# Designs tried in a protein design chat: VHH binders against Exosome complex component RRP4 homolog (RRP4). Part 3

Target 1, 322 residues: Exosome complex component RRP4 homolog (RRP4), of Arabidopsis thaliana (Mouse-ear cress) (q9zvt7)
Amino acid sequence: MVMRKLQLPLSQTQKVRFERAIERLQSLSSSANSDASVIVTDSIPVNHDDAFLKGHGTSEVDGELLATVCGVVERVDKLVYVRTLRARYKPEVGDIVVGRVIEVAQKRWRVELNFNQDGVLMLSSMNMPDGIQRRRTSVDELNMRNIFVEHDVVCAEVRNFQHDGSLQLQARSQKYGKLEKGQLLKVDPYLVKRSKHHFHYVESLGIDLIIGCNGFIWVGEHVEVRDPMAIDDQKDEEMISSSSTGKEQSHIPLETRQTICRIGNAIRVLSNLGFTVTLEVIMETVNLSNSKNIDIHDMLGSEFHVVVAENEAERRRTKRKK

## First folded at step 3 (VHH)

Design s39 (from a2 with S30D E104F; framework vhh_6qgx_2)
Fold by ESMFold2-Fast, scan of step 3:
Structure s39 (fold): chain B 322 residues (1-322), chain A 122 residues (1-122)
Amino acid sequence: as target 1 above (322 residues)
Amino acid sequence: QVQLVESGGGLVQAGGSLRLSCAASGRTFDYYGMAWFRRAPGKEREFVAAITWSGDSTFYTDSVKGRFTISRDHAKNTVSLQMNSLRPEDTAVYYCAAQSYWLFDYSEYDYWGQGTRVTVSA
């Protein structure tokens, strides 16, 4: 494991603790392979007597596990994968991404994705605000700014690549679209692993967390997804009537806002340390800040970075023994 | 990543109690949302109860609310369904299901057990 250099002012005691934690993490990463760095076709040592799962950047050929990408071999539980260091986002069809709208154009929005080319979301490739599935009209084109404007944060799925290298997006599910009342965080894409699940609801905190494959992460107040098949038309009319009377939209409650900030700062600390960002690790980091009575503002300080590094070293050591 | 095995099913008289258990294998069990579903003879599978990965929140279908209690034990990697005041209409095959974290759609469960049969006699 090669970690990002921490540029925070550390006391001599904090520096010793931090260096010790990093040494332990590096030892754990290389114990099965002293040369953890691999290039394409390098053989990755595995214990064939134990069940193992091949992850990203690996392929099994004739009973030998080979690297298919350049990076560092990581082992989590029985999962063996290659982490690509400092790699830019490499899009795959079906990737869940979070982005920021940078342009409203004719029949399309251009979206910043933390990639060398922008994403393109077509008006024809998204659900309409009224929820009615229909052919898009010239009136819909004139009203595109009622759907998304510049600087809006959106969630979408990768559909295809265009000839100019731009990424074609789609948002044809109620779980996609505009994200409101939260924070957008940017982490290096190699810290995010492709998985079955990128949408998370932390029910105990009332928080939605979306971990984009492109390294954009959303933390916001929970929003219940509208189910068209479960909609009561009469209740919907009453709700529309209520909103027509000028019902004010609620702001984020202070407690929820503080929770969003604490989760956001946990993600920032993990990013600074170069640790993989998952729901599990994020919540463990949040719990650490609470158990150590660290104020939200102090989480970005030197002490908490050292504490998180020490905890990650112990956590990975414990998983290896089990 | 996760394999689920149900146990505790059987025959019980109306008004009786039964405790179902679901054993999960895998190091990430602590971060899985867990649920119980059931399928009565000649009917589709329906939701019964769910518990969040933290254990802080529980959900129940109206017909079992107040009679059934879902709980989890992270140390034993188990989720349990305590069924009290059982009725003949509760007769079904009960399935344990797991979802890696809570998603926006609670109906999208990733892992399913084989089921355990519960018969409630009149």
Scores: ipSAE 0.000, ipTM 0.117, lowest interface PAE 17.8, mean pLDDT 73

Design s4 (from a2 with E104I; framework vhh_6qgx_2)
Fold by ESMFold2-Fast, scan of step 3:
Structure s4 (fold): chain B 322 residues (1-322), chain A 122 residues (1-122)
Amino acid sequence: as target 1 above (322 residues)
Amino acid sequence: QVQLVESGGGLVQAGGSLRLSCAASGRTFSYYGMAWFRRAPGKEREFVAAITWSGDSTFYTDSVKGRFTISRDHAKNTVSLQMNSLRPEDTAVYYCAAQSYWLIDYSEYDYWGQGTRVTVSA
């Protein structure tokens, strides 16, 4: 495991505790030297009197060489660069992904996936509003914006690679489609392990969690999967439509919103520390914040990052013992 | 401390152009998603444009598509909004916003600038 340097100001006591936790984590694995690991804005030591060449992931600002990407500093001859640990998403057919719509085009939507090519979701490869699987018509093409518009967050599955290298998506299952009333988080794809389950319903909290193989993670209010033939109440649908502009900002209950924020902050802390993001680890981090009575805002502070690192070191020690 | 400072606002005639700039201080924002929002007199804050931390994807509200272009410069730690073919309806205070790992909910932006005023006269 390669450990990221914590980008937060630490007191002397917190620094000692954090370094102890990192040392324990490194002793449990053959991880790279932590002093060589950098995150964005870290200063990279160089001898300014000797000629050096700036490589990938570095930038010189005010006489300091700074890391512009997360990774490990490497030196080859005179070249100083950061070897990126932020691996790009490497798609596989069947991957569950979360993405953002960036374009509504002819019979298709383009979706940002954290991959060197965009995803393409075809009108023919998604569920129709009426839930019926049929050939798409010109009327369906005119109504594409009623399904997804730019900036919408969607969940889909990787189907194929297209001729131009773009990633073909599909959203035919009822579990796919537009995601609303939640937060989209972006983590490095290497922190997400492919598993049998990427959709999680945390029933005790009323939360849906989707951990995308591409490093996009969705945390939102639970939505029960509907019968695709179910017709919404016309009055309720009209009422929602008429009030969408005025109420788009606040349909989530306060307690649910706070829970979403707490889970989101747990994911951010794990991402900042370079820890694997799984349902188990996320929930353990949330429970840790509750057991320590840490306010949601304080989760992003130095103390909670140190506490999470200490907890992860202890967790891996106990698993090592079996 | 993280601070965003907007610049480039001013008075311009309809059909003219302005370039807004947002400079980040405190630390590098290379991994932050960046956005521009605006508030017209007597109206609520509205999303205008966003760019992902990688710069690979951009998003625009329908009323500015084809007229506005958002871009970022990782080396200078800045985000720009090129506004062309300006209309009186574009008159507003424009705000720069930064978001770490989040780019879906307007209310989820972590940092906001103080705003720069844009006035488009007919």
Scores: ipSAE 0.000, ipTM 0.126, lowest interface PAE 15.5, mean pLDDT 73

Design s46 (from a2 with F59Y E104F; framework vhh_6qgx_2)
Fold by ESMFold2-Fast, scan of step 3:
Order: structure tokens, then sequence, then C-alpha cells
Structure s46 (fold): chain B 322 residues (1-322), chain A 122 residues (1-122)
């Protein structure tokens, strides 16, 4: 979780509201409850006659051991800690993923995928920046950094698995490649449902949203997919006159940046609460923040987390399907 | 691009106070989230505190809550960390970090300072 190291301080009234929302969500589920499950501020039973060690997700207040994160209490010898519930990413061929470049080599890029093994994107398995599909040369190999450098965010598809468990990626469609002018978010992969549609254009906001199967989500300024074979002879004349406007094009408009941050914070709140992340739910959360007059910077605060939990409890109660 | 320069580190006795400052220069940081991280000898870098672009919301790691206060001054392009009731365990190199978007728990901060050393005597 995004808030695993950032505690959510709840007032007594916020705690009561949040606990009621969670109770309603639990009552709507037919799944078995674990006796070890805790939420923030729950008291964790300990034997005070024995020494114990405080671990992750715990804090001692007035002689009581309290949970500081939601999860399952685990005990190993004298160590008591809270493990957040996470399902690891289980890759499938054809998965659309978003990742971050961590290494540039002569013929490949290594990509972090929110998975125990990294992805490998080969120079031969991606579109060239000029859009021309051709055999790769030694010059292309020497100019790998002109295509992607460390920390670049990329969108790709899982092609197959290597013997060592690494994922072989491909990016041979115009919809794949480097992602710019936006924000990368990380959520638990089990919160993302596999679907036929992982690329979303929110036309009303001018925003592209890519929900990766690996739990990496991209929110950015909309980019029109250009037909690489389209020729516009008059474009060259227009470009000659616009050298001074090139720098201005490097900026994301303020309104767009604010929208990206609001959507990003909506995703973070949903992730913190362990709720499913879909286009519908993200946009409902964004609309909720607007309807409650919550400023972007306040969305990560305790009040908005409580409001989102209350809304999700009501949403699941009134719908025939989740 | 943003350049970050930390200052205010030094030697202080346990129970004392110290104020760290981070000056941002280069481009604008108007919509940057700001954070402080630290790295103690032989340990990995850990999160300490963060402040949103507006300055209205602050976040702290449990071990410093109630003792440290993060603040920012938009007119001076500075972020400060007021450290009170210092403990020997707070001994570390403290780093200022900036990000153009809201990635508080993600390790991919856009810009980092060189660090300032804080030593707390027992």
Amino acid sequence: as target 1 above (322 residues)
Amino acid sequence: QVQLVESGGGLVQAGGSLRLSCAASGRTFSYYGMAWFRRAPGKEREFVAAITWSGDSTYYTDSVKGRFTISRDHAKNTVSLQMNSLRPEDTAVYYCAAQSYWLFDYSEYDYWGQGTRVTVSA
C-alpha cells in the first residue's frame, strides 16, 4: 500500500464512521473472516508477562499494542507484526503492463514490473522512435539511450517467460512505448481485474489512463495515436516558424496537472483501502472528491478515506453486482 | 529540473533540537511534493516526513511523530524539518527529495539533494 509507511490518524468520530463502513462491507461478503485480521487502531492481544518485540504495523500506546495498518497479525517467536494483505502478480502471456526502465544494456532494457522478476524488452521487439520497422543495426545498439533511459515509464505486453523466470516483453504497436507527461502509480495487483480493455481515454478530462495487469497504473495527458504513414507536406513549413514554442510544449497545462493529481490521489485512496481499481470506480472517487469539495492535497487525509469507505459500502449495498 | 541543497546539519546532544532546511533552485517547484529521507550508517534509506505542494497536509514515519515538524515557504522555495527531542537513533544523513506528482511511498522521487549529516550524542 501507498500508505504503509504513512499512518492514517483518525479522530474518535472518524474511527466510528470508518468502523461502521468496514462492518457493512464485511456483512456484504460471504467470505470467511480471519480472527487475526485488524484495522488501524485495533488492539493486538499480547502476553505482558512475556517480553515481545514490536514489528511493522504495530505501536505501543498506554500499555496496549495497537495496529497502525490494516492486515493480518502474525507472530514469529516473540515478534508481533501486521502483514498487509497482498496477492503477488501472476503474469499471463498477453498481459498489458506498465513498468519503469531500471537498466540500459546493448540490446535490451530491463524493466521493473512490480513482480519478483523483471521484464526484458529487446531492441528487436519494440517500435523504433522513427516508426520505421527494420533490422536493428550496431548504430541502433549504440544509441539505446536515445530510445529509453533509466527511470523512463513504458507500456508493453507480456510475450513469454524465460527459463530464469524473467518476463519477455514486446512493444510493437503504436499504443506501446514511452509514456510521458503523467504519473505512475503502484497498487496491489489483485486490485486490478484482467479485461480486454486496459487503455482508457477520459475524453471529458483529456486524460489517458492505462491500468496495467501488474498493478502499475499510468495517468497522463492524452496523446493522439498518429498514423505513421500519414504525410502532411505543409507541416514542415509550419514547424519552421515555431522553434520558440517548442519549450512551451514541454509543460503540462496547470489544469491538466491538477486533474492528473486528483485522479492519482483517487487511485491511492482506493489502494490504501484495498478496493478494486477500475475506470468506473476511479471516476466515481474523483467525482466524490469534487462533490464533497475536497481539495487535491486533502484527498490523502483521513476524512476522505472515511468518505470513500462509506461510499463503497453504500455502492455495494445498492448494486446487484460489485 | 530542480536542484535541491540541504543545510542545518551538525552535532547535537540527546534531547536537543536542530532545524534542517532544503533550498530548491532552477525551475519552479510550485506543484512538487517534498519529502525528507534519512540513511543511518549500515542501513537503507528510510522515509521521514512529507509535505504536499500546498503545505496543507503533512505525513510522518511513526518514530518521529510528535518530535519532527515539516513545513514549507513558497516565497523562499524552501522546505524545513524542525527536529525536537533528538535521540541517538536519529543519527543519519538527511536527504531532501522532490517529485512533480504524488508518489510518497514510491522510491521514484524525481530530484534529490546531496544530504546533510546529523549526529546525536548519547
Scores: ipSAE 0.000, ipTM 0.118, lowest interface PAE 16.7, mean pLDDT 73

Design s5 (from a2 with E104Q; framework vhh_6qgx_2)
Fold by ESMFold2-Fast, scan of step 3:
Structure s5 (fold): chain B 322 residues (1-322), chain A 122 residues (1-122)
Amino acid sequence: as target 1 above (322 residues)
Amino acid sequence: QVQLVESGGGLVQAGGSLRLSCAASGRTFSYYGMAWFRRAPGKEREFVAAITWSGDSTFYTDSVKGRFTISRDHAKNTVSLQMNSLRPEDTAVYYCAAQSYWLQDYSEYDYWGQGTRVTVSA
């Protein structure tokens, strides 16, 4: 892991198991350009007769220079290091993204998207709290903080690009907007593949999972979503806005909170190992932690990382044979 | 509320250098596009240089390319304009501007400083 001081302390047996899993993953991979590419624990050839300097992403173990991150081996004079070669988020119109509000301004919100420019969400480009599509008024503008404030987590769609590289966002469906009662996770965008489905409801666990194209992932308690534009004019099905003085503050049940943490840690482990993050892989990793009776906190330990790598090698082998 | 305060202006001889600084108060401008504009006596305000919030991209008007360098310091909440090889035609009041919205054109800046005067003698 390039920018983290979080490395896996592996026992001898764990190291052997991990190396075998990584070797299997390499053999199953379609190689594009292969001679200089390394993954964690790969041996980096050096001439020990010549003085060399150990650089970033390398560690010397038992006279062998090993990669501690995935990437490409580079040599500059006597310096040997590993440079991670990863695609940054490249936005496309229609991408579903998760972000964090960083500014409330006149008629718009600025949203951090894990991209070199911010997203901009206009008051005119989002659903109003009353669910009615209408011209925005000065009262709506004065009440923007009742919709989103700084640090709120929001889900939106990429609408277009501006010349300064800023992304125009849109949130004109009830599935978009403010996300509450959950965790925001950040992974490298190259680990997220564009799909027809980025919103997932795991009914068995009562969890909503939103995998943003920008590498921001939301895991939270399920929220019922209704489209106001599809609402019938039948009074029994109409959502009437009224003051609800009887509404108690709700909490996330302990079991749901624990499940959110377990899913979050599964995503963190997959991210640490550089594996593609999909609903299927996340849920398989969660199920693996349950089947091995691994406590939520222990999921970030060395043993579970080794187990996940072994499982991913077996999963890819089985998918290829099917 | 964002307040922008320019400094570093003054009198300089042709071929000389000046460094202008813009300090933001009230809000961090780490999340703003920042720019420098200038207005010569009897002329309209014109764009000089801009830098994106990330610092990844810079933009310059043709007359200053290669002579002026815009940079930002997120820790100090400042934007600077290093002006080298100054010419008499660079004489103007220089304004710092912040844009909290996307750039459709250079006139769409939300916050402006009061300006700092630069005079380049022949």
Scores: ipSAE 0.000, ipTM 0.093, lowest interface PAE 22.4, mean pLDDT 73

Design s7 (from a2 with Q99D E104F; framework vhh_6qgx_2)
Fold by ESMFold2-Fast, scan of step 3:
Structure s7 (fold): chain B 322 residues (1-322), chain A 122 residues (1-122)
Amino acid sequence: as target 1 above (322 residues)
Amino acid sequence: QVQLVESGGGLVQAGGSLRLSCAASGRTFSYYGMAWFRRAPGKEREFVAAITWSGDSTFYTDSVKGRFTISRDHAKNTVSLQMNSLRPEDTAVYYCAADSYWLFDYSEYDYWGQGTRVTVSA
């Protein structure tokens, strides 16, 4: 694990505890196939009796192989290289992604995705607000800004690659679309693993968590999925007024807002430390902050980062039973 | 175009106070976190303070805790930094930033102001 983006000062005691935790984590990973985290100038172990090939992010100085970038050491046959923690997202069809709208164009929205090309969500590839599957009209095109505008956070699925390498997205399910009343967090895509589940409803807290394959993570107030054919005049009137541009008077319950912030901070701490971000690890980090009586605003401080690193070292030690 | 404009910088004596303000224009920032960073002469940008989109949580680097207070006004689309008990070490250009991915890493924020200079004399 690397703290390359953490600029907080550590006391001498915190530094010793943190270094001890990192040493334990590294020793545990060294016993398995190598994915050791390194920072610039770290020495990378190589067998000098055998020929090795230096790859990206490595440099040989006086017979010693050093990391020239922060990242994870990977070995393939005799090739040794460092994968940067800022490695770009490598998309696959079917990936669930979270992104931010950056442009409303003709018949399409352009979405930022942590990829070297933007995502493209076509008006024809999304659910209409009325829920009816039909050919899109010129009126629908004129009303695109009523669906998504610049800076809106959206959830979608990767459909295919276009000829220019851009990602074609689709949002043809009630679980996709605009995300409101929450936080968008960005983590290195390497920290997110593809799984069967990327949408999580933490019922005990009333929170929706969407862990995008592209490293964008959403934490927000739970929203019930609505049947597009359901009729409810009173509910629809409330939804229309709530969806207006003037949201100055709207609010989320204080407890829910605090929970969103605590979860968001847990994700930020895990990301700062370079730990894998999953529902289990996020919630464990949240619970750790509660058990240690860490106030939300203190979670991003030096002490909690050290505590999380110590906890992760102990967690990985305990999982090794043989 | 989304823009952040800082104001309130200036020259103050050690022990004095100053209030920085950041006005956001373009898209409403009601769902975005806001942060202040600073760059001292000869140093890289460092985190100073942040406030979440809800306004319920604030975060500070250890060197300013108890001296600086960050606040936001959603109606005016502004974020402020009240700086008390200023020290010569606080001399820096202060930057307002929006979109709270990494509170500690300036490279991850999407929107930045041009900066406002704060000079604290002995």
Scores: ipSAE 0.000, ipTM 0.128, lowest interface PAE 17.2, mean pLDDT 74

Design s9 (from a2 with E104F D105T; framework vhh_6qgx_2)
Fold by ESMFold2-Fast, scan of step 3:
Structure s9 (fold): chain B 322 residues (1-322), chain A 122 residues (1-122)
Amino acid sequence: as target 1 above (322 residues)
Amino acid sequence: QVQLVESGGGLVQAGGSLRLSCAASGRTFSYYGMAWFRRAPGKEREFVAAITWSGDSTFYTDSVKGRFTISRDHAKNTVSLQMNSLRPEDTAVYYCAAQSYWLFTYSEYDYWGQGTRVTVSA
């Protein structure tokens, strides 16, 4: 339910800088100075002489009870927990989502979403590899594994939300379907804002970024979206064959692979800090890592988390001035 | 820098089992996608199995699906391949490989082990 937060081993100077940045962010965002409001790493006062139970959003470290999520501290009898102010993903018709196939069933695929219920993608609700819109046959049903298999990453949109909790998906546009040559990331759905643009092509880097409303984010090598009428039969069959066999794979340039990884780590850092994930913020975080000459693998370290928090505080201060 | 060392190879009769292990060292092992490849005498190297950095997803070539299981242990910095119901066609040198960029592609592996020999007798 709640995304796991990283615990950062901070030096004394890093801790001071981090706390200052977070306090500045809280001051800019909140009109209320509530004693019950906590951020990650805040110490929660407890009476250790009395029996107490650690609840959601708390962790005991070096004899202190610390908040592991942002929210309001609540106490019920002996239970101390942090109630997040964030709701879970609430599906809306037309939401762009990214998910992972977990089951190939009769006439349908079950798709893992960052949500309480799995999505269902019907064979009748997707574009066929041949690009022709037609009634699905028993042969199509026998060949479902040639379209998606377990563990494939897929992009789709929400068609309907039913009262029984099932989430119906559809993939009736060339922009939907299987995602290959990239990285799937999972963030708290609250960090993703609905917009008219969830598909982003970063032309300068040759990267596709899909920010799913369900908190699944895809970063991959750019794939040109095509008009079905512009595709010749030989190219379609060669592309489908190459994708389905897994025997023949196209090379990804080293620079592109490094860029995918750097963008992925930027998203992870933003997620760890609880910051809203948008194309603008992701790219600013990537640029920050480059300007500070931080190696891709070192981005998940304490120093870069502190740097990103400081940068976000300054960014929001500047935006407020208009 | 990542270094990979395979172990567990040997001679086994058809229908038998072997467990291959790959020990890795390096600061970023826990964020590496890991895979097993094999090379039979006189043939090209082929993909066998892969596991994502989180361990949440596994991939297999059709010829070993249901017989082989790939797993990893982040605490021990190891990846393993459990091989059951072995066939003479599984005779090969098995290689451990690592990919540091967390990509959903298994064609581009950055680090390779020296290989361990598996011989399946009829």
Scores: ipSAE 0.000, ipTM 0.140, lowest interface PAE 14.1, mean pLDDT 73

Design t8 (from t7 with Q98D F103E; framework vhh_gocatamig_d2)
Fold by ESMFold2-Fast, scan of step 3:
Structure t8 (fold): chain B 322 residues (1-322), chain A 121 residues (1-121)
Amino acid sequence: as target 1 above (322 residues)
Amino acid sequence: EVQLVESGGGLVQPGGSLTLSCAASGFTFSYYALAWYRQAPGKKRELVAGITWSGDTVYMDSVKGRFTISRDNAKNSVYLQMNSLRAEDTAVYYCAADSYWLEDYSEYDYWGQGTLVTVSS
């Protein structure tokens, strides 16, 4: 459901089109087993012929089920409840997250994760610049700012939880660590579905897309990562390190920079409209902007928001028929 | 490593009581919705009781007033207090956790291995 949170300067024809798209989205979400937005005191339809369980954000008054919070009505078997919007990130071990370094402390970095507690990346839980796995020294501690400083964007995996509730992070794979040559976007975590794949390489565009479980999304120029190979553990020491610093890093090619901006703007539009953010939907939105010949700077304008809403209404109708 | 470990199941006489416990590790417990499901031989798995991250509870009609679900975020545990047990309550009881909202049982993030409750004389 599209919530009334975006103020668009719509022409009369754009307003009619947008309202029709919203009405179709609301119609599709009003069925017994579909998501439906509610405000406090709204009546929630229930199957009175079947026993139902009243859950979070619901209350039964005179045989009618009412919403006690604003959100989206969801139904699971016999359970009916209201999911509040703007839910914070709920971490799990193994989650791939993107975050921003906020503090360089003793033997650790604190990372902002869009959660009520920060992430903690230990010096001992990441690959060293020299590639040697060893006990960390006082020299390594002194040189922590040469690895990450405040405001750096990093990708890591949730390893475990500390007794104080902070998230322990790990970055011991070549795909983790500092992210460069791209954009960081922040979306509400409820717009991101946990999936089997969070790291995506869009080969046709030369772009890496990391959809963090915490609602932080990275779009950047592709970085080549060596595939892991099933080899004897004793042969790991013979592997070539990819940490060699060669040429001074050049600027991102114009075409790649434009592609990053187009993908970023697609994510911003989806976030503004409150739509679920997945690789499929992002790329469909990018392709839609190209097919309509919309310039990158015009994507955040009224016309493209209307076009994306119309497309989402059609997508959901097609999905339900299938 | 994520684990949900149930305990407290056993044999009890009709009218008796049991407390089931589910100890969780490997995730931020306080942000999860927890539920107890049960499955008797030859029957489908059914939701018995659930508790949201905010502490709101739901119960199957046949257990309302007899069962109480509770959580202890400091101990990363969820409990099911079962009173006035009936033969029809005999089943394997499963603890389940869902990170965002209560979905159907096929999509719950984590499940325990189950604990057997037998109500007979």
Scores: ipSAE 0.000, ipTM 0.103, lowest interface PAE 20.4, mean pLDDT 73

